# VH-VL binders against p14714r889to1111: the designs that were tried, part 7

Target 1, 223 residues: p14714r889to1111
Amino acid sequence: YLRHEVKDPEKAISFLQDLLHSSGLSEDQKRLLRTSVLCREQLAKVISDSDIEGIEEGYVELDCSEFGLQESLEAVVKQVMELSIERKVQISCDYPQEVSSMRLYGDNLRLQQILSETLLSSIRFTPALRGLCVSFKVIARIEAIGKRMKRVELEFRIIHPAPGLPEDLVREMFQPLRKGTSREGLGLHITQKLVKLMERGTLRYLRESEMSAFVILTEFPLI

## First folded at step 1 (VH-VL)

Design o3 (framework fv_ontamalimab)
Fold by ESMFold2-Fast, scan of step 1:
Structure o3 (fold): chain C 223 residues (1-223), chain A 120 residues (1-120), chain B 112 residues (1-112)
Amino acid sequence: as target 1 above (223 residues)
Amino acid sequence: QVQLVQSGAEVKKPGASVKVSCKASGYTFTSYDINWVRQAPGQGLEWMGWISAYSGNTNYAQKVQGRVTMTADTSTSTAYMDLRSLRSDDTAVYYCARDLGYEWELLDYWGQGTTVTVSS
Amino acid sequence: DIVMTQTPLSLSVTPGQPASISCKSSQSLLYSEGDTYLYWYLQKPGQPPQLLIYEVSNRFSGVPDRFSGSGSGTDFTLKISRVEAEDVGIYYCMQSIQYPWTFGQGTKVEIK
């Protein structure tokens, strides 16, 4: 098991603030800044010791409220923008038109945590080469339940060039946590467990000849 | 800017205990772990353990397990190392050093050291 | 415990000449690709140790570019391209892949 106290994003952001007092960043300070960008994203993913245990055991209550899907997706893209710029990896967003007016009932913060972690991971493993990008695609299937109730099945595809994530990292995502699990592996493992807490949630990692992708499925009531 | 300032030299008799302090400044105290490393005269470095300034969790080297207690006081930004049942081979310079522990487990800034002499 | 072995134990260098220090670990320090828990420290006379290199090859803030680290698995090297008077001291390698964290026995570098 990893040290839970070092998972605290507030702790990591304080570290970044301390470091930024230095004039002219050294290469070592630039590397720490890159790490702090990833830690900053964890501020949107604050997980206490009790939350981590609850997520592992599959017992965490979702904090459901009404939210706009478009606003949620925009917040996620904004959260990962620093890493995208730092790594010179473009993010291409492809959402259906109905997303702009879609209002959902669900746990907005958990959805953002899931999408941010998978996007950050995809950016990290995309080469900074011309024509290569991370594609963030949403597919929505609206189903009427009775005359006034609707739900939507959302499929999020985060597509990036082959070969994608290291095989050991994908393994860490789906295997039980163990002593020495990497920081990235822990983040993705928690993400995988969070998806399972969502209504009909599933997360898969696909490897194809020319691309790899996270495929996340979840279902929300439409308001 | 980042400073770890340790307490002054101590002379103790065998069987006594010593409590060394390490006062942090120039950074957010709870954002880093504090490690303790000692160095006997003319010898190399020996890691003793660490404490989280955030949670108070500790991890001690087996060689000192049962004789050492590490604590941190967030109100004064001070870490402490209490070593009991002192023996002559505990004579050393004791250093505190911080680490982030988030992506790397490294000791980036060190205190000036506290000389502890155990003699009859 | 992981044993860290440094060679040589002492090194006398003419100013401006290169120096090389070897560190061997009793077991691999590689956790995963890119995660090698090997560090280099310098202790100048009468001072506490200071961090030079982290994760095999990354220079810490303020460390001159004449210092470089390399290696993999169990065999690591610290190189100083042109030794200066301020580089005198004892150099230690350290591992943090396993508790207890352990240091090499040290390599004393002095000017001829």
Scores: ipSAE 0.000, ipTM 0.420, lowest interface PAE 18.5, mean pLDDT 79

Design o4 (framework fv_ontamalimab)
Fold by ESMFold2-Fast, scan of step 1:
Structure o4 (fold): chain C 223 residues (1-223), chain A 120 residues (1-120), chain B 112 residues (1-112)
Amino acid sequence: as target 1 above (223 residues)
Amino acid sequence: QVQLVQSGAEVKKPGASVKVSCKASGYTFTSYYINWVRQAPGQGLEWMGWISPYSGDTNYAQKVQGRVTMTADTSTSTAYMDLRSLRSDDTAVYYCAREYDFWSGYYDYWGQGTTVTVSS
Amino acid sequence: DIVMTQTPLSLSVTPGQPASISCKSSQSLLHSEGYTYLYWYLQKPGQPPQLLIYEVSSRFSGVPDRFSGSGSGTDFTLKISRVEAEDVGIYYCMQSIQLPFTFGQGTKVEIK
């Protein structure tokens, strides 16, 4: 367990970013980050919007509002489209029909950040071969609580062909931060922590024969 | 509300077969695996296998491989466990349990159990 | 098969006193994905098992905060900070990292 002591969170975040850039990224990783302005902006946004100490300690408050799930998913796909085109990796979307009318109460921006970061990582580590794609699948499980209240459990699967993410990145995502953590590893670690702040949020990275996947579970009140 | 409701108690003779049902309600039946777990009198829990109602795929514990068949009927949201060539050591309470996610997870809801007694 | 070993097998406690149950696995339950496939269940007399803790330390919905799980790799602990009458039953740890899924032999918790 890492006990994180930060006196000035903004300066500590900036220092950590500089340290990781100078020591943690290989030339190939730097090239991948440079291939997408949108990717760099999303990583910087997750880190700059975050109080790393607050996230690690669970002090961050979610900014909840009403939003449409379909609009959020479309925004996420658009946000990652530049990298998808540049790497010649297609995104295949599979949403249940009820998503188009689904209105949720929750933190739309954080949900988009979580989904964008995991999609961007999936695209980065998918080989640029014809016929290969990243599949973005949503499974919705609606539960009625009494007569007036509904909630939905959402399962997001971001499926990509083997070999998937390097073992070191998956390890960095789930283990305490350290010097030498890559920029991608830091972004995924923060994403994993943000998921745990969501209602019943869980994040898994699964490796199967021929395929790997991020599996993200979270619950939202339905409006 | 999520519910798993199982069929009633069965008394069988050695060599007979038993088919236990587990009717699901309150959720999308095809979104979760159904696992079967048994418990002999005064003993611990023993995993028997799972079925995916989505694909029909199954996996059985080695001890019952060849004697068990698990099926799911999506039109009635009902899972079944058919155990053949019953022996006295198959006497147990049989539970169905919902596995939280498609890939691997915990058992968040359980059926009430079906007592199967095998005696002559 | 992964063998799950619980200690003690039985425990008698006075209401309000703490209880601690150990679970050891014959091999690591940490998957390469970073998830640890360890769960704790409680079976009350005459009832089916109910989930208490998933992923080593996460409390399931509705489970009181007096229950806590900890551990890593092969060594896990369930603690009850103050045992209440409703906590009587048999506690099981479980792994689902490898088929067949296996349970500990159970720890019976009784009130004195």
Scores: ipSAE 0.000, ipTM 0.425, lowest interface PAE 16.5, mean pLDDT 79

Design o5 (framework fv_ontamalimab)
Fold by ESMFold2-Fast, scan of step 1:
Structure o5 (fold): chain C 223 residues (1-223), chain A 119 residues (1-119), chain B 112 residues (1-112)
Amino acid sequence: as target 1 above (223 residues)
Amino acid sequence: QVQLVQSGAEVKKPGASVKVSCKASGYTFTDYDINWVRQAPGQGLEWMGWINPYSGNTNYAQKVQGRVTMTADTSTSTAYMDLRSLRSDDTAVYYCARDSYGDYAFDYWGQGTTVTVSS
Amino acid sequence: DIVMTQTPLSLSVTPGQPASISCKSSQSLLHSEGKTYLYWYLQKPGQPPQLLIYEVSNRFSGVPDRFSGSGSGTDFTLKISRVEAEDVGIYYCMQSTQDPYTFGQGTKVEIK
C-alpha cells in the first residue's frame, strides 16, 4: 500500500479500488477492503460536506414537497442494495397496504438519507449468515384534524440480529462530536440530527437479547 | 491462511457421546457459519446442521435432531458438535466446513475426524 | 427436502479427454433474491471435499480453467475440458437454496 496525498476524495477512492485489483492481499482482506470502500462511497453520496456543517448547526432548511411514500421506500432499498449484496445480508420489507397509496408533504431526500444511513449501518453489523436478515418495517397511524386535514405518524423499525451496533457507535450517534469520531459514527450522528429536524422526529436504538433495532418516528401531513 | 483444524479420532461404545471440535483461524470467526457434514465409510456426504457463531442459532438435520448439539466458543474461535446416544450407523468421518450466506458454501473444510462406534 | 440427482454415477476417462457430469434438482434452485445456490465439490481419495464451482458457474480460487459449470433452474452441468490424473475422485453437487442442504449421490471419475 502507498501513502500519497490526494486532494480529490473521489480520486482517492478510485486509487484504493485499483489497489484491490493489483494487490497480493488475501481474499478475506480484499473482501473487507471492498466493503470498506463501498461504505465510504455511500456515506459520501448520502451526506455532503456542506450539508454536514448545516445540519450540525441546525440551520438546514427542509425542502418540502409532495411525494409518494412507497416510491421513497423503494428508492432507499435500491440505494443500499449494493452493500446488501456485497455483505450477503438480505433485507426483508414489511409495509402495511395503505403505504402504496400514501402521499406525504415533507422532505423526501432527507427522509431517504435517514433511512439509508440506518439501513447501511444495520447491514454493516449483521453477519453474512443464512437465516439472518435486516428487517425494514413500517407502522402507520393516521389521524384526522378537523374535517379536511389528515396527518400520519410513521414508525420505521430497522431490525437486525443481536448484539447489533458497537456501543461506541451508539454513543457517537447521540453524543457531541469529538476529534477522532469515526466516519460511521459521524454518519449516524448526522442522521440523528436530521431526524430532529423532522416534524416530531425521534430516533432510538434498542438492544434486546435476540435483536437490536433503530426506531424512527416522524409525522407528515397527508395529501 | 484460512484453516479449520479438527480434533483427533474417537472410538466410542454404543450409547456413548462424542464431542468433536473445529478450531478456526485466518478469518473473523463470527462472520461465517460452521456446517457439519459426515461421511460413512464408502458412502456419500450427509449434512448434519449449521451453527451461527455470532448468534448461537443452530439448525439440525432431522436424522440427528434430538441427539446433536452444536456450539461455538468465540473466545477460542472453536466450534463443537456433540452427538449423543451413539449407534453403529454413526460411524463416519465428520467434517466441519465454513459457510457464508449468499455466494459461497463450504469454501474451506476441516481435515475430518473419524468417529468409530463399536462394542 | 430438495433431492439432488447426479448422472452418471461413474465415469472412466482416457487422460486428455473431456468429461461431463449432470446434476438435477427436484425443484428450482433460484432463490427469491435472484441467485442460484448450486455448488460443485471434488473429493480426492483420502482428502476432505474441496470447492470447485460456486453459484453455478464461478470457479473458486485456484481452480484450473478446464473446469466449468453451467445451468439454471433444475438442470446443471460440470464440464472438464481435458481430464488429468489429479482430477480422479468423487464429484458432488450441492444446493444451499433451502435447509436442509442436500448433496447429489456423487460421480466417481477414474482414469482408464
Scores: ipSAE 0.000, ipTM 0.418, lowest interface PAE 17.6, mean pLDDT 80

Design o6 (framework fv_ontamalimab)
Fold by ESMFold2-Fast, scan of step 1:
Structure o6 (fold): chain C 223 residues (1-223), chain A 123 residues (1-123), chain B 112 residues (1-112)
Amino acid sequence: as target 1 above (223 residues)
Amino acid sequence: QVQLVQSGAEVKKPGASVKVSCKASGYTFTSYGINWVRQAPGQGLEWMGWISAYSGETNYAQKVQGRVTMTADTSTSTAYMDLRSLRSDDTAVYYCARETYVYSGSYEVFDYWGQGTTVTVSS
Amino acid sequence: DIVMTQTPLSLSVTPGQPASISCKSSQSLLHSEGDTYLYWYLQKPGQPPQLLIYEVSNRFSGVPDRFSGSGSGTDFTLKISRVEAEDVGIYYCMQGIHLPYTFGQGTKVEIK
């Protein structure tokens, strides 16, 4: 179904082994449970403490600074890794070489929040057997603006096996908030609104016979 | 509708090899795993291993490790189990069975089964 | 490996009577996310097993509501409120929390 699916499992295995080695992860289920719960509670707290009305009305101010894209992607993967291991769903990363040296000007925390939320949802709705994976792909298009400035258009694809997210969650992501909206639906809705606050930000959910995917587009100045 | 159709009965001599097939239809083959489970005459169920139809990654039960190979052919939506160096205690009905995750936060294991393939090992 | 123990191993039931099967695991089947990976299967004579109950208490598609599952941790029960002729066969519990997947010994249900 994906052009790189043949290589995805090898990348996932290599990446998982590197993460396990570097971060000192164990098979202790009690520790994983506590860590997973804490990570989800921290994410929910950030969303809950947000000015939801301000986000929905589009007047929330972004906190822009210089950051490294590689460092942001590593932080996002680390944040979701406990859930990935706990659910036995592998994550495969496919980044272009230039990502390792890319420095951007933008809201690093909000970018991480967007990517983390969509990865967590993708992991949750992926069949839990070894060898199946969520593919995290980055595509970068660099454009020169005038004589002195460069920008990059980033496309993030978070690809997972069909059928993907329940139709109700996808609807909640794009619909106005309702009384009784689920916590996950609220999280995805806020994520969709945060993407719209990003420069030229768009979020789509694709559903095909073999796979489903989040497709996130945004633009950043290059430093 | 989901269906798993297995190859026909096999009679083998000790030391021979057998290859059982499991053809899937009615769903996206690469989105689910295939387990192999055997049942000796008059006995209970014994898990042998599984394969990811997406990646080809496998995990085998310790008892058959080194004698079994599981493969999947995505072009024909068919999973295979190849068991070598057959012994009389490998005589069993071999089943393939699908493993899936129901979106809504639930997980179903062995949700659909093949009809079974009888393998008899006798001298 | 996780050991699954079923009781009783055989059960003779008059049609319309209830039946109850117990399953005990050697360690907890509760996953860290809060789900419990305990499954029930029925194997009718001459047929492959079929899924009845997934994750302790959820009926699989097409399974009659006379079947119910309950339990937590290491102790689980399958109940049939009114046994019918079509319910004859061998019932297996299975743990899906860790590889290798392991089954109970089976409980044979037959009509008196």
Scores: ipSAE 0.000, ipTM 0.430, lowest interface PAE 16.1, mean pLDDT 79

Design o7 (framework fv_ontamalimab)
Fold by ESMFold2-Fast, scan of step 1:
Structure o7 (fold): chain C 223 residues (1-223), chain A 118 residues (1-118), chain B 112 residues (1-112)
Amino acid sequence: as target 1 above (223 residues)
Amino acid sequence: QVQLVQSGAEVKKPGASVKVSCKASGYTFTNYGINWVRQAPGQGLEWMGWISAYSGDTNYAQKVQGRVTMTADTSTSTAYMDLRSLRSDDTAVYYCARDWYSSSYDYWGQGTTVTVSS
Amino acid sequence: DIVMTQTPLSLSVTPGQPASISCKSSQSLLHSEGYTYLYWYLQKPGQPPQLLIYEVSNRFSGVPDRFSGSGSGTDFTLKISRVEAEDVGIYYCMQSIDLPLTFGQGTKVEIK
């Protein structure tokens, strides 16, 4: 951590969060780390408040670039790992082999935001301390558009044990926000709006007797 | 690699019972339900029932309700279908299938032929 | 129970020609969350069924692009743009919006 050069500011903040949970830190060191975590939370809140305004009105513009799908999925899993460990809920990842070499053109950070929020919600509403699993699955369908261009239709399934999310949260995800909406409801509503900004993006929540799932569909040009 | 492997063919007399197994591998067994579907000779597909590997909860088709019991053993990743009071019209190939409506992967067992004859 | 009705029940196709199969449900398969619980399966002779199309129009991994699904509400269609010898078998539509899960009667596709 202290001797490693970190080129990604988000990774630096994650390392500070990890260090906060370490035994043997002085009270001053613990205070500094807590302050750093709060600063990250405040910065994220400012970004989120700005995004809420733009997303609700349709003003947000996607920042598209080339990115690796596997690297994005790994970053998402890392982002949710702390809650997974705390709740003792396992994450099982099931990706097709082609994902490891797949390079896409799109908004990497928004994709990560969508996937991390749905994974966090799935973990949060899975019974804790019972050794249960949340399954993160990717299905890829590659389509040739002529001889030079390719695109991929991606389906992300985040499957968790019944009963799943409260019905009020699922409702808030798909319906206009009302005053007094919970933090979780707001986060899922924003996520649903972000999916709609993606190429052919759709977000659904399936509720079955033994399990529930987020199903996210989107399309990306292949590089 | 995801696989469902079923037990071998069975020949039974009317009134007997049969227990078919379905061993899962290549995924977290408790994350998916197992469906049982049968197909009588020359006929279409008929859903028999469904079991949650997570909770053990079951839902059975009305036609076999009271005669069927579905169970799942998480320690061996194996689902079972026990059908009792067999009749000649229970003669069919019985398939187990991983819950396809909450999963995009199509994983069916190879089928178990159950013949009920006098 | 939701009744699934397929037409035709049998279809003989010259290789390279198109084929179309209709599936009608007794009630809407569109769920409140915006998801349509309609699937298409192919059962080749002596094999278990295999998934072709999930959620009306999405091709399962490895399924050739000559297969396409369409429809909404209660009316659904599976199309094969150019039927090949390997496409011979019985095609089933299925709904999973409500228990019990129900299948159509099946459509047998044969080569002339």
Scores: ipSAE 0.005, ipTM 0.411, lowest interface PAE 14.4, mean pLDDT 78

Design o8 (framework fv_ontamalimab)
Fold by ESMFold2-Fast, scan of step 1:
Structure o8 (fold): chain C 223 residues (1-223), chain A 122 residues (1-122), chain B 112 residues (1-112)
Amino acid sequence: as target 1 above (223 residues)
Amino acid sequence: QVQLVQSGAEVKKPGASVKVSCKASGYTFTSYAINWVRQAPGQGLEWMGWISAYSGNTNYAQKVQGRVTMTADTSTSTAYMDLRSLRSDDTAVYYCARGGYSYGYEDAFDIWGQGTTVTVSS
Amino acid sequence: DIVMTQTPLSLSVTPGQPASISCKSSQSLLDSEGKTYLYWYLQKPGQPPQLLIYEVSNRFSGVPDRFSGSGSGTDFTLKISRVEAEDVGIYYCMQSIQWPYTFGQGTKVEIK
């Protein structure tokens, strides 16, 4: 109930932000728009917390709209910058050129929530040592489906130094919730449930000798 | 290179306590959980409990609840299982085993200690 | 507690012949995301158990392809296509969908 009352104004704000982006903005106006996207991201997280039961049961409805992928990624990076600075852990972003012009149809706020949570966890478990960083990589695979519109498969890789996340956090992310689940484990658990709600969504956690990574796959219609 | 090495055999009288150690090497200790599994002579495997090397959180099997304490020392990469008020039916080989895989979380026990024989006799 | 039941309890196999072991759980081992928490271990004489199969059908690193796992829900099978002398030991299934984790009672595989 409370979730639905707050979500409607958020949709209106998102629509207005998209219109402003399309209207040709000064640098000051672009800065204000980016700040608005960050505020919307924080609101989405607050709303998500109230929907924990719906997310666990897998029946929460996605709020799909048109959005720009680059703006979404910029909002996510800005959201995690404070922890990055406090921890002295650098974030390296690697996006294909096509990302700057991509307009997608899907749940922008849930995508941002997924990406920010996995980035925050990666930063938290990266030592503040020279030469160590978190790499945020996007791979886009565009497919034309017969005579229909184009779709894009997006692969997000959030790469951090080995060994990566503690075993109990990876366990809490993938296994059913139980007594004593940590705040961080609960956040990651909700994140993996949200990924399952996305089109063809999958979340994996990889451990290798030199690195560990979150690998998130999801598919969106291209506008 | 990845190993779990356990302490040596113990012989105890009923009512005594035993503390078994499990020293990890070749991997980052705090990235995996340690499980304890026992096997009575000629019997099957029985799970005793689980400890996170990172958080220290534990979960114990009901049969040993109240008599067992599992701990982990990150400075020495060593897990411990302390079993109190020993009974004759605690006679078993006690194994520590690493929980989890390097790809995804399967909760399988991929690395096992060599085992510690604990004999409880009067 | 989830009870894991293995059949048979013992099996004598001529070298090169196949072997099949059944494991039944008292409750479904499938979670809401489609993952099944079923594992197979082999304990060779005088050794600790070793992991063979994880999540029903996935072979662990270094496990020969003559080993295969199958099943769903509550009924699972481990098959060895051609039993070799090194395969002698006790085989256990295990579930980890809920605490306490539980093992089957074991199946002893011997060579005739």
Scores: ipSAE 0.000, ipTM 0.470, lowest interface PAE 14.1, mean pLDDT 81

Design o9 (framework fv_ontamalimab)
Fold by ESMFold2-Fast, scan of step 1:
Structure o9 (fold): chain C 223 residues (1-223), chain A 118 residues (1-118), chain B 112 residues (1-112)
Amino acid sequence: as target 1 above (223 residues)
Amino acid sequence: QVQLVQSGAEVKKPGASVKVSCKASGYTFTDYWINWVRQAPGQGLEWMGWIYPGDSDTNYAQKVQGRVTMTADTSTSTAYMDLRSLRSDDTAVYYCARLDYEGYFDYWGQGTTVTVSS
Amino acid sequence: DIVMTQTPLSLSVTPGQPASISCKSSQSLLHSEGKTYLYWYLQKPGQPPQLLIYEVSNRFSGVPDRFSGSGSGTDFTLKISRVEAEDVGIYYCMQSIQLPRTFGQGTKVEIK
């Protein structure tokens, strides 16, 4: 029955709901399962069949607007903080000073979706041991294009203790979707496709002996 | 009562193909992964890949990628491993093993000896 | 690929004496919520492998209490408190934290 949870996100959600309603689970067990169900439902609601098809084929149009990078990063951290506290995994944020005043033109919600998914995965695959944390680093490289235009290259590093994500999840992130793709694999695959829709977007997963990391690169016009 | 029963020994020439079967009983076949592990004479264990019978999803080890196909017949609760373009270094005992969600092989088939010789 | 290294490669043990087998992984096997994906199997002569220990230290159903596992991160040990004739065979550690699943090269345990 645990395999049902990992093979089909919609069936996994239905199974967990049935378990919550028809089981003699303790209040603590119900809280943990309810949190899992709600997170999966929210992901499924955002990543509909039409969104998946459009993202997979590359025809989704980005909804670009002006936004503050600091506000966007704070929203992302807030979205993942409850899971961070529940799993007792600390998030350490390292942003350059210019981020606090940085105004960008781009798709704020898709950027938040990319960062939230990679942070959530990093938290899930970090052991709840003393002194271990997920590090969220931003590196900004501002360049002027002519007298009146500026762009910023943003590098997001989401660093977590080795060994990091299972190899099969990293593989699912870069390979075509299958009917048996797990919820985690589906989320990461969609994230990888969304990054490719961003200006000069790239997503890499790095493994080293002590640490593993998501490395996300993208460019935004600076306002 | 969980049992995995494999097909009998095979002797093949280089370049031939072999298809080994693994019949499951005593549990719901579609709820567990079937992994294939081989062991060359006097050598250790080598993972070859897995199949999930519930949706026929597969994953193969890089060394045999392109030469192996794993399938499952849910009506007979039988998993199959088809290995093509056989070489002498494919000589081994081939095991099927059931994978629990916790990541371990809890039950193994008895093994199928495949000998590749000219 | 994660490389699993066992020492010693062979052990000759007097009946009733203890035995100890080491397993080292090329990277940490600690994953998801503190779970460690390290397992021990025994292959008796002419038989398939059988599970002895799962997640470092938990005995599988029917495994005698003379078997115990310990360790963390990259260093693991399987101990047999008093070796009996039925314990003869080749012992393998396995990691299941990432694909491909990999095994140690095996440790042969014999009676003197």
Scores: ipSAE 0.000, ipTM 0.398, lowest interface PAE 19.6, mean pLDDT 79

Design r1 (framework fv_ragifilimab)
Fold by ESMFold2-Fast, scan of step 1:
Structure r1 (fold): chain C 223 residues (1-223), chain A 120 residues (1-120), chain B 113 residues (1-113)
Amino acid sequence: as target 1 above (223 residues)
Amino acid sequence: QVQLVQSGAEVKKPGASVKVSCKGSGYTFTDYYMYWVRQAPGQGLEWIGVINPNSGGTTYNQKFKDRATMTVDKSISTAYMELSRLRSDDTAVYYCARDYYDSSGYFDYWGQGTLVTVSS
Amino acid sequence: DIVMTQSPDSLAVSLGERATINCKSSQSVLYSSNNKNYLTWYQQKPGQPPKLLIYWASTRESGVPDRFSGSGSGTDFTLTISSLQAEDVAVYHCQQYYSTPYTFGQGTKLEIK
């Protein structure tokens, strides 16, 4: 619907905000949409290239290009810093040395969308108490395939204090879309579907006594 | 650094219109929703509406929808609220307030207020 | 529309004593999916605009002294000032942001006894 009406991604975001004001969305749904606008480029990308129906059916095409993983991770952290500061929740980053030199072939903006949405959600459900933080951890496993191909399996762990996300919200993330789905559940559901579009992509949510975590797995060709 | 500076006090006759301005500085004007709230002397706060400064899209409290008009001029980072067909019970301090995208309806920065007096 | 009712309308408390202000909503402002209450408290000193004190019913805004605390859930909320200071003389307002139109309580005037 927005594909033929708005050529500029920034105008697509404005259009969404106008729809927000004209629609019957609850204030909680409006809050989550507003928070998503902090990741304007990624959201505009999803809207201009695809819609929820296309994502659900798996017909959304990835816009693959060469990108630096370190630069992408730093961009994601910067995108969520305002909420981090607002809520007084520190983000602790733990990346292997190899990340600084990794150049990948894949959809940079959708990777950023996935990581920013899971980080924002983790920050929202972390209390603003001394010593509590969200940990953003990357684990990389490089494999050579034959003489000329290298690939990397990336595991992203976004760790936050227990209890973490409400069970209903985690259920909404993994269950098929319905008209009564919350805006936060909708955002996380879209994120889960975007992960599935990635090569060997999986998204899990773990609960333990002292922590909860998003665990995202995906593979990229190395350049 | 973030400031919302409003226009000065106004005195109007019943049936007239008033237009209050709110200039934002110290932040990216188009990134935050702008809300309008009024307070009659000695009374509580009353929400008028919200405007998206990037698109000009608005949502009004139904009580004010037929008389209030919110607009923005992005070139000078200024929002406006015009209230028409003024009555004596419209005498109030009118505030603009900034919503953070995260908050969805609670306000971190407020203008200093504009007193509008409606008298014969 | 959600109606917000504060009690009392005015309160006089001695310096160093505890002040308690109540806010009741006509319907729940608790969102079950995220278990959060869409309730804020503002402080308004004479001649000044309101200042954000507490959001999400119990989260203190940056720079707000720890003597201020918010509690409650669903329809019944409380703002507590554990040891009243002279600078705390103000009108306190609660607000819901669960649904539009956003609505405020009538305000509670806090004075030194």
Scores: ipSAE 0.000, ipTM 0.414, lowest interface PAE 18.5, mean pLDDT 78

